# Ledger of designs, part 33: VHH binders against FAS-associated factor 2 (Faf2)

Target 1, 346 residues: FAS-associated factor 2 (Faf2), of Rattus norvegicus (Rat) (q5bk32)
Amino acid sequence: MLPFRFTYYTILDIFRFALRFIRPDPRSRVTDPVGDIVSFMHSFEEKYGRAHPVFYQGTYSQALSDAKRELRFLLVYLHGDDHQDSDEFCRNALCAPEVISLINSRMLFWACSTNKPEGYRVSQALRENTYPFLAMIMLKDRRMTVVGRLEGLIQPDDLINQLTFIMDANQTYLVSERLEREERNQTQVLRQQQDEAYLASLRADQEKERKKREERERKRRKEEEVQQQKLAEERRRQNLQEEKERKLECLPPEPSPDDPDSVKIIFKLPNDSRVERRFHFSQSLTVIHDFLFSLKESPEKFQIEANFPRRVLPCVPSEEWPNPPTLQEAGLSHTEVLFVQDLTDE
Key: E = the ipSAE of ESMFold2; O = the ipSAE of ESMFold2 at other seeds; V2 = 0.75 times the mean of E and O plus 0.25 times the DockQ between their complexes.

## First folded at step 16 (VHH; framework vhh_sonelokimab_d1)

Design p3 (from m2 with E54S Y111T E112Y; at its last look DockQ between E and O 0.56; V2 from the best seeds 0.00; counts 0 for: pae E 2.2 > 2)
Fold by ESMFold2, look of step 16:
Structure p3 (fold): chain B 346 residues (1-346), chain A 124 residues (1-124)
Amino acid sequence: as target 1 above (346 residues)
Amino acid sequence: DVQLVESGGGLVQPGGSLRLSCAASGRTFSTYEVGWFRQAPGKEREFIGAITSSGGSTYYAVSEKGRFTISRDNSKNTLYLQMNSLRPEDTAVYYCAAWTIEHSGDTIYMTYYWGQGTLVTVSS
């Protein structure tokens, strides 16, 4: 009976309504908004035919962005799949040739079913009261603005008149924005040209400074190289002098003049000076070389020659004489004159 | 708010490939639509393409010829741009962007969040 039937279904309806407060609507999670729009387009063509306004194939957010950027009207259609008037509107108004021509020539057209997540998101934002629903959106006073709402079934001639009325009432805002953008673009082009000229001049100045730095670095490097060469030569001379002093300290003592094995040798140096020293017949010829090397006046490289017969004395180990002989083995007399030949440039 | 940082730009030869990354931080990245823009010297910023919050669909500017692929990884809060068959006219600063829409009565607020950009240079 009526009281039982009423209370049972009524509490179920209250419970179903209450579930919406604690459980998210499945449509609130937009996972494939482009798919939602393409799905509507395919459904539209299946039901109503291929003669229809060109659908914007992108998200609602992209449609808004494009309308703003291009200063175009955006017509938004929200389709109520289950509303009694939706099929009639689509079939007779949206598919009318004059409506198609108007929409294609004057505006972007975005359409979606409110049963799809993307359409539901837009429905929550536009808050339509009934179907069919159209909203006209444009850039007005620097903000995207809903400038017209059409709700309920409308015939094609009335649709054209109302869309035209909305556009004509609001066109001056778009014209004004177009003029402002052209003025700003001309100013920006001039500024860009001025900035590019400034940056080119700055780059040229930086290149000049770079070349100056490179030349200074090249000069500094050359100066350091010369200085290092100079220091290396000073170290070589110092090392040579220290070697001469070491050899002098290591020389055996000069034999007394009354030693029967004493040899007096007069050396003729390349600088035409003469030096004398006594040696012992038992000493190696290397002592002669060490003595001459220890002299301040001696060449860095030299050889020692004797006359009668003329010969080069082996005073330094060589391949021919690995062990230089003694003065006696070399055949030197108790008094001898030896000649020092400079070999430094050899 | 969301913060975006691009990386992966550089010098590449014509015909080469480059993959740009955009790391996001701040609010939940998965709630935004995200995409790529570029700005060549002396030109306006140009839309390249975008990807849905779930990563299930991409859409590209009409002039895009299939050389670029956009993807996202919501677990890493990262957006990617794979660029193939690069040409000298692709030389630009590439920007990552995220955006939201809010309605207040008849007024519609579009808010964009931009990265700092990463330079891509295509030349021999």
Scores: ipSAE 0.363, ipTM 0.643, lowest interface PAE 2.2, mean pLDDT 83
Fold by ESMFold2 at other seeds, look of step 16:
Structure p3 (fold): chain B 346 residues (1-346), chain A 124 residues (1-124)
Amino acid sequence: as target 1 above (346 residues)
Amino acid sequence: DVQLVESGGGLVQPGGSLRLSCAASGRTFSTYEVGWFRQAPGKEREFIGAITSSGGSTYYAVSEKGRFTISRDNSKNTLYLQMNSLRPEDTAVYYCAAWTIEHSGDTIYMTYYWGQGTLVTVSS
């Protein structure tokens, strides 16, 4: 004999296996509801031909939703595959041209076999007593409502009369709902129009505010830029003046008139004034530049010219004259007249 | 009851892709059909697609042309909408919904639970 623990698990396994046989109808598990509808359509056309009402191609839930949204009647047909009257109903009634015309013009038509999962779940919901089975569904008093049931074999003329009677008896509910939706739609459009106008006004105000803000910031930045330029120019001017004073202090003393190497130079300034100073032949031409730069009346930029012959004296280091020559090396006489030309505009 | 929270909306360029998520509450989620809807300004709410309550099978609106894919992750109780080849016309608020259809006599009760929606804007 086997251990109790082993036998106990084996008994539980058998019990769990037995519970699997007590399961809901396999049709209760809907896995491809649109496929169930298409399967019925194919089977219908194979058995009865292609002259039939237009089938709604979608789930029962979608058909209900569309009927509600569009304020249309929904005709639901449940097909009993094994019922003796199903073939006669499909051939004689559903395929009759006047029935096809009525269904196509006035209602949505949803049809499925109750042997398929989608049809079966609708069957469980509608609880038909026999086949063929038709239910008429519509929006009534703001709820989807079954407003007619037709069970058993019915001839095409009687089917037309019964469907027409059901629709005529219930048409007032659809008209009422259509009017209420129109009123709500007009009210909502007006509210949306008011809201859109308010939002547009708000956007315009925000755009105006942004433009004003941008304009104020541009003005402030320009004012700060002007102020900064003024301060920079004042600093530059002060630095220039300090440099002039430093150069004046560093000038070598004027040589004696009796010095044989003394050079008397008369400078003609751009303002037509004259300045005279003695220099020593051994001094660099830079001394001439420094002297003139130290004068209050001198231009900020200038060059020094001699006229006999006319030439620009290299008094400042440049690419052509990295080391300016002495007065002697430049060939100046003991008495010279030099011209100061203003270069500030160049 | 079921609680639904959408996420993943935003701005995307035309031709781009975006994946929306819908987190659903626990065990009751398996008893509902769950799907996606959208609503553009001035238009009615439009069905996109869904997953059936009895299985993982998906189905889509007949007007849907295969650019959108619905999937679920059972370990996270989350529904997804993958949107590809987006167009400016896809600009809308996208809603996750769960629903049931119940009959009581001749009355048919259609119960919908909606999320708050997530905005998708498709613009260059």
Scores: ipSAE 0.388, ipTM 0.637, lowest interface PAE 1.9, mean pLDDT 83
ESMFold2 (binder alone), look of step 16: mean pLDDT 79; pTM 0.779

Design p4 (from m2 with T31S E54S; at its last look DockQ between E and O 0.73; V2 from the best seeds 0.73)
Fold by ESMFold2 at other seeds, look of step 16:
Structure p4 (fold): chain B 346 residues (1-346), chain A 124 residues (1-124)
Amino acid sequence: as target 1 above (346 residues)
Amino acid sequence: DVQLVESGGGLVQPGGSLRLSCAASGRTFSSYEVGWFRQAPGKEREFIGAITSSGGSTYYAVSEKGRFTISRDNSKNTLYLQMNSLRPEDTAVYYCAAWTIEHSGDTIYMYEYWGQGTLVTVSS
């Protein structure tokens, strides 16, 4: 069975463990990561002077993204404010002119205090064991990778040697990535040129097919128009023939040759043929027009003229002659020669 | 996954104002930082500001001079960029982005999602 004192410490340890889940570290919530970086930069300059490596002014995530995009090394410095070696490292190593030159020429430099939420977040991720702490990060085999860690106090010459060694050991991965990106860019340019040429050819083919369709459509419309004209002409001819038959049915009978009021009229048609018919003096001149219209060979539009004296007989109602006169009222003789004038083109 | 759609870009005269919107999918703000970038013709992409995932706090690039303000509408899952006192040098494509990173041993997994961008032109 366990002694009371042993059990007491064990129970207290359990309570302490449980409290960690209830009361999180105040640094665990990042609220102003850029402010954390800027505050470190200002504190650094106040303590150690303005001769230092150029600080990356942005978040850890942004520094990683820029290092990946630019194919550069990223040096990450985590500052332990309370560690006895931090001041010596910053004054003696980071601010050494040769170190400044190396860092500024070869890498991006991100630095933060682990007492600030942004620095603490990076500390939890990198899991440093002691200070000062440096990590070197780069794109290796398509993934951002920690390729070197330096922990503990480091003199400036040794720092230069260690950083140079890490970079030299990993240069081939960056060279390979630069070459691959150049090859992809060349391939993309070629494919863009091929796509442009293909689209131009497609547009040319599309225009050619559009012109062929427009030509076929124009010919089809012309053919439809011709067919509609043929159908309209046939309807017109049928209507005309029906009108001619109707007028023929309505004609009064031809008077007997023995009728004393008979008028024999000889019509000279536009084709120089002659047609004779007897009419009655009491009949309207419209009978003359109706007779001529009923002839199959008559013009579709005509007028009737007498020659001695020359006159146009009013055989159809008009503005001048709303009610055409009789043959007698028009002064026709018992024998007349009348001329049919074709008006179809007028 | 994460979907981001920007809107509100256009032509504006110098001294004017413009508000950009970024509609984010689902729980983007709870898992990712979400923020604004811009890229002027012939220049590198520039960070403007963002909202943190853990605290919902806004922060800005060191270079930002206080003319731009980021805000968030939790009910609409939308991030806004209010731009005031616009200048011709503010002409750029403005991007909304969401990001997070995870460490596994020496390997660093970076998760980034970008909107399509919206053009802002500030003419003379």
Scores: ipSAE 0.729, ipTM 0.876, lowest interface PAE 0.7, mean pLDDT 86
Fold by ESMFold2, look of step 16:
Structure p4 (fold): chain B 346 residues (1-346), chain A 124 residues (1-124)
Amino acid sequence: as target 1 above (346 residues)
Amino acid sequence: DVQLVESGGGLVQPGGSLRLSCAASGRTFSSYEVGWFRQAPGKEREFIGAITSSGGSTYYAVSEKGRFTISRDNSKNTLYLQMNSLRPEDTAVYYCAAWTIEHSGDTIYMYEYWGQGTLVTVSS
């Protein structure tokens, strides 16, 4: 047998004991609100059968949120497990085929036992006076609003009439809210279209400016290239003239006509002019090229031909003639006529 | 005012895992339910799970298959979403939200705050 003890407390222990008595109802701590809904659905089916309105499977706050977002009526049922009228209401009203059809077609239906924490939380908020309890909730004037309460036992025909009356009296508020949402959506779409058009125009302007800058840069580079080409051509022409003067100054003296090794050569230039000069048989053919190059009438590139027999004279070093021959070695006579062929374009 | 900041999103291969974080302001968990939602392109926003304000307990949507776990770190005022065995259909923007409702007579005041969202992509 267990001993019984009487205990006495200090003043602080008395206060701590008293504070234990003011702790909240166990149902006030919500731990699994979705589980509370699911457990009610299973309990309902066990007691009343599977023919019933479709239960919203979620928390009260989720049902409110969905009803607000979708602009639908929300019917809230609070079940009193121990109330004498609960079984009759569930069997004869909620499970009536016409009631099931009405609820399923026109509203969201949230239900929970007030013995469960989630149902108790809603009970504290809605403050029902008796069971069975129904509340109709909808968005009215931009606020979720309880627009109807039904308390106590009600027959299925009366339930249909009362629910229909509440919905019909409040339907215009939902229509108004739908129209205002459509107006806001149309304004948002128009602003989005205007913003997209503005951004496209801005990007087009930026692209046009970029293309203009690129075109101006390319034009200036083209003009600069032409100028540099002209300057290079002028420098080339100056260098050529200076080279012609240098060759003229380096030419050996013209031999005397009395010199037995003297060769008189008449050159026919491409411009049909004629130039004559005496050379020495011992001189390299390069002296002929240097003489002709020194003439301002001569082409920039040329070759020298004899006609009888017809041949091109090797007057400059080449792979075929690394060391050009002397006039004597080339077989020139004391008097010769040589032709200057213009090679400038070849 | 309630502020929520999500982090931890990114690209993950199928079968992989991610842990999302939601940093909450002040005393958010004592006054609000705080939880996770997701929204895939072209689909409705979907509830995943939350922590209750009065009980401090975690709970999940009826549709949740147990691959996701919600936890909290009271010292950091942070809510976590651990996602395992990820599939391509889990690709969505994941949101942290805090909410509460207050009844005053027949009027129901709904207070709701949302983070900016963090993108989770599950792809080969």
Scores: ipSAE 0.742, ipTM 0.885, lowest interface PAE 0.7, mean pLDDT 86
ESMFold2 (binder alone), look of step 16: mean pLDDT 79; pTM 0.784

Design p5 (from m2 with M110L; at its last look DockQ between E and O 0.64; V2 from the best seeds 0.72)
Fold by ESMFold2 at other seeds, look of step 16:
Structure p5 (fold): chain B 346 residues (1-346), chain A 124 residues (1-124)
Amino acid sequence: as target 1 above (346 residues)
Amino acid sequence: DVQLVESGGGLVQPGGSLRLSCAASGRTFSTYEVGWFRQAPGKEREFIGAITSEGGSTYYAVSEKGRFTISRDNSKNTLYLQMNSLRPEDTAVYYCAAWTIEHSGDTIYLYEYWGQGTLVTVSS
């Protein structure tokens, strides 16, 4: 039973109950921050004229972001609509040509009424004590920083002096950051150039290697093809020679000169040599072909012609003569001269 | 904690329409303002419009001419940019961004998070 503990909860409950009657400030909900800025700009021009510093046309967050990115001073003006000194400041100081020139040349200028949600939000963050209110903001030591505050009515000459003093005291931080960014950018560009050169060199090496492999493949394939052709031709030549030897061995014996059925044939070969051999009238003309084929001098393909009458003798089976006739059936006399014609290229 | 992924870019004919999407990490919309920017070749990045955090109200750059509409789908945690009446000068990389500021004394903490961008090309 501790009355202080009970009293504590009761006091807290009373406080919570009282908070339920507090109505949120309608300015605390930002709905159109760009519209708030534009509204102030239009109101300013309507009331004070068009000779004024260039207003930043964007939100406070955007002005901060641009000041950071561009390494510029940001001057923030909060306008108190109901404060008498606000009108005097706008007419006498902000519209002064020398002030306009300073602000336009040296800084971004963001302005808003604290009666609008965006201006009210900035007011709660900057916590000004009176109007007119100015804050100077810049990137200092890697953080956006309020580096100067001016509160209360100030004459144009004093405004110029105080803004200039704040900027001169802080300009070195911006210069240093600008130099560091330029050095980082130059280093990044050099690294990018080195990476691109490496990739180009790699592509050139890969293309060179590919061409070398293609040349070796072509050469090897050509060498294989030539070697296979050589082997095939040698095998063909050996087979032909073996076939000539087989035919020679299978020839019927030459008839004697005194055989009444013998036929003496003189063959004129394509190389102008002559070969004589006796055959039997009963033998097939194939014997003539086989004899000539067995000769070392004979062409691989040939045909046999007689001249009186001129005719090609059917010495091998063909479409016209499936079964070659005998020498007798072919009408050969006891002595014949036959011509061997080379057909190898046909 | 803040991740933003844009999608929906591509090639569009003049006068056409395109809808870009920005998928945001789970509670981004409750803490940050989220909006769209674009950057055309050789030009500075340009603000298009945004949605305020808890209020969910949309607003646009002063330069916006009414061709673009920003919306969101809280069930998908996604921000959209509807672009109508597209022209060749709208060709740019479009970025989704989230930001907030905090003051502590004279120090201002500006938190900015950016997506990688999505290319929109309007043919000439």
Scores: ipSAE 0.770, ipTM 0.908, lowest interface PAE 0.7, mean pLDDT 86
Fold by ESMFold2, look of step 16:
Structure p5 (fold): chain B 346 residues (1-346), chain A 124 residues (1-124)
Amino acid sequence: as target 1 above (346 residues)
Amino acid sequence: DVQLVESGGGLVQPGGSLRLSCAASGRTFSTYEVGWFRQAPGKEREFIGAITSEGGSTYYAVSEKGRFTISRDNSKNTLYLQMNSLRPEDTAVYYCAAWTIEHSGDTIYLYEYWGQGTLVTVSS
């Protein structure tokens, strides 16, 4: 079930509350509970000195929470500023060295003046009858419980005896709860270790599958690369064959042997075969290259040489010969022997 | 049930700022005090500051040196923690919490609700 604070009142309660507005208690509204604790600590040190039990520096709610979590006793001191016994108790009992040692070693110590809003709120909750007032609070049977109350002036030796008696009578409850928490913690650690082990096994399986997938992907990429290389080489060969066929179809007709401007050329190919063809003196040397390129037996890359004098004929456009000359301009005779040199390795 | 959800944590350089949010369910602020805590690795949980229930007043731990500011937006039921001048020692999990207490005789009912926490890392 949801915890809930009830804020509504009967009409009588509302009327009684409204009557307080004429002279409201200034302690009734808590606005700075930490400031209330610090104020008491400072006033205590000013009046009684700096040798005192260590004060819990926080609100009452926080002290309760910490005592519950840490399984410690919480000693609550409510200070009555105007009570005749408050100064003697603080000076002679709380500041006694043996009391300081006991409180510091065995409990949390929360203290506040009932003149401050935080102390007043705790006073209304604990309902002390007189000052000085001490309450001992601890976790008992899963509930924070007031297990001892000390009211009125008490001497330091009696204070030690009473606090020790209260703690000894209730220590078993704290020991039992401490053991149960240790068992729960050990179970949680074991579960977490088992979860981490299963996670590690799952990551190992995922990494194994990822590594297999990466290896298959690498293999597939290699196979694609090989296939692309094969397809590229096949396309290159097809393109070359098509270009040879294209050049063959574009060759000009062979002139008649009786044409006075006819040139009969005998080509000696690198494989020592001979090919003869007639050309016209007016034709560009490119026709010679195109003819030789169109032959299946010709090299893919070649140059054409003449003898007497020995020279390389410019049969393709180049930087030196952007427009290759005609057979006439190259000085060829009516019968020529030309040599085809293989340049494929260049 | 009281529901508290923190957000806004992350990595921040020293000297930087970060604003944490805590979305609270329903009328949490009218019934409970709501505040911020943090817990660094290997250290105890540390109170930072809170807002009182009906009055809406903010207050801070004794150790707070004015670098952190708590505020609220009642229209969104959201508590904020503005953290400035962050230092590496501010690295912790930051928690939003809501609490109230009731006394019945010698029995003290402490009602506490906690968010899951949001990690704040301040690099050295």
Scores: ipSAE 0.728, ipTM 0.875, lowest interface PAE 0.7, mean pLDDT 85
ESMFold2 (binder alone), look of step 16: mean pLDDT 79; pTM 0.787

Design p6 (from m2 with H103S I108S; at its last look DockQ between E and O 0.10; V2 from the best seeds 0.00; counts 0 for: pae O 16.6 > 2, placed apart)
Fold by ESMFold2, look of step 16:
Structure p6 (fold): chain B 346 residues (1-346), chain A 124 residues (1-124)
Amino acid sequence: as target 1 above (346 residues)
Amino acid sequence: DVQLVESGGGLVQPGGSLRLSCAASGRTFSTYEVGWFRQAPGKEREFIGAITSEGGSTYYAVSEKGRFTISRDNSKNTLYLQMNSLRPEDTAVYYCAAWTIESSGDTSYMYEYWGQGTLVTVSS
């Protein structure tokens, strides 16, 4: 079985096809169809005056589209420039006041000379036999259809009667299409309302999910921050404990109470407790700081004061004291009370 | 008969370009006048331009400003609309169409075939 229908050409069709390549009609190429219509309108007004039906100013395709959209009849006039009856028809029929009124009120009117490319193209489509030529076109069976043809000279009253007859015979198709379009439009409006309601509901749901996601992310960030702070504080405490142990291991031995260079120091801690330790006069004040730092109960940051005279002892190397003095150089007596001040807040 | 399917519509920024395609079904498509129309929301359908049958000339609506180009690829049975310098006013559903005549007895019928349309949105 063959997948395509085969077609046959008559010998006349073959010869006709070949002849168009040999002698093409100059009108076959449409380059300015709107210009062709405007040119005809200007020529008409020059020859016959300004009292005429309103010309559709646009292409044949535009006129067909507008007639379909508006559910109006389209009257097409093809002008034979050299035909003996063209002037008579234009002057006496088209320019008649009653014809002008009918055409302007009930139809779109498109006109062109068949000697212009746009008019020639429409002539090939409508295939008129003589001039003057009129065709009535309207939407029928979902297609723009020629529903009447008028050829040859016609008087104004007969033209009105024949155009009216054609329109009346075909009005049922236009009424049916108007009703069908109204039904479709009502259905479209309902669907649009339903679609808009659905989209509004969807946007509301998406906003709820966005807020829920933001709350979950905020909680996660807060939990992460708390855990990182907890971990950092525990590591800091471990480092401090290790440093205290290192300082304790490095402390010099406590001198004998019988040693003439022994210094007994009583430390008053911030919690009002007392700690006693003997030091040697030759030792650096850093030994005092290291001893106090090694105590579990000592503040992280502290300073050491003496009372007579009231002063802060330089027990830690600083820019002011790169090498802290010895106990002897600081003027401490064989028995001393020193005060430990908590500086952790500073 | 002829079936027409448009494609290539979508969202484009102002000043951008877009090329629409219209794929035709049917072996006699090359003998039809074919063209483009558009319909903006709440407005009447507007003719853009057409190409005549049998490899003929293109022509465009009086309101067209030279920003659009119509072309045809007979080997693919496809009609194209190249749109340049797009503006928000160009937002519409774009349709391709084909025209023909069929005769039956003493009556001639001018038929038109339409695609379903493709939406073009021009917005910032």
Scores: ipSAE 0.000, ipTM 0.335, lowest interface PAE 12.0, mean pLDDT 80
Fold by ESMFold2 at other seeds, look of step 16:
Structure p6 (fold): chain B 346 residues (1-346), chain A 124 residues (1-124)
Amino acid sequence: as target 1 above (346 residues)
Amino acid sequence: DVQLVESGGGLVQPGGSLRLSCAASGRTFSTYEVGWFRQAPGKEREFIGAITSEGGSTYYAVSEKGRFTISRDNSKNTLYLQMNSLRPEDTAVYYCAAWTIESSGDTSYMYEYWGQGTLVTVSS
């Protein structure tokens, strides 16, 4: 069992060992690009001193992005650690006061050793032929463009002249782009202001329409209230008329004039009309009320009064008279005159 | 390669005018941006102005003060510098330069060429 397993692992281990000799350059694996920049800065200061151009502390891609955004020149220095001219260039050119002043005032400065992975990656992109190597990069025709290359040892005066030449020769492209960006920004601000004004106007128009709808709704509700009141009054009048008709149908028959217990009553109504009807002495006074209520000409609410003695007859059940008396119990004679008094306002 | 030869330099009195020429040979002149520089004794080289490759747009250093005019004649492969109202401080060696941008992959590169210079002396 075990021998077969060993054979498999041994063959695989030999293959992995052989692949080690054909693996790519370790520098092609960029793992800490900012660390590569900081490492170069520390090494530079150890060898050449602290008087030097300000190093951009970030990746090459970040330096390109910042140069593009700020419309600035980017100076890229690739350091060849093994090149014989690198130390002289750094000591005598980069550290020269006039060079430091120019670089710090006019451009972003990015530097790295090509022995570090980030520097090697930039070396593959810029394809330098020798060291020292400088490249000037700027935004030109919508692209970050290498507008100058300086290769080989260069004295500080000539470095200043060459960098100045490159910047002067390419300044018109930066000016043109600045003008275009300002025009686009002003157009965007104006359009934003127009959009805000339009939205404010739209909200004002919507508020006016909302107030018109609210006013129309209030008017409609008021009209509905008036119509409902009219319908309710019509219903009340109809109900009253129906009740009068029902009471008329339920009245006892009028007694014969020959009946010895018959009473003839003459009613004097509020409209000065007179109505006569015979009643029976045994009937309740409620019959008188029901008769008068059934008349079309009678008030909605009324009371009945007699004279000699002057009194209000209890024709409707009340707290004082739960059971109204008969005509006989009320003391009415065979012929009576009664007055109907309108109480509708009470 | 591009070879540049300046001419037209010499002695001129203050307030005078002078036209410098820069003749180009080699590669097609019309593909380069071209310009003028000068260097007085003991001073750094200074930029005067430049003109675009097709001929048209010019730009000048802010220190130029409007006395100089740059033009090009692509049919003659020649760059010109017209200098007016000359002063003794304009005494210098005047250089023409040409440069171009070439692209390789995602990267563009600038190449530059310089003339030998022509002396302009402004004195009475």
Scores: ipSAE 0.000, ipTM 0.219, lowest interface PAE 16.6, mean pLDDT 79
ESMFold2 (binder alone), look of step 16: mean pLDDT 77; pTM 0.772

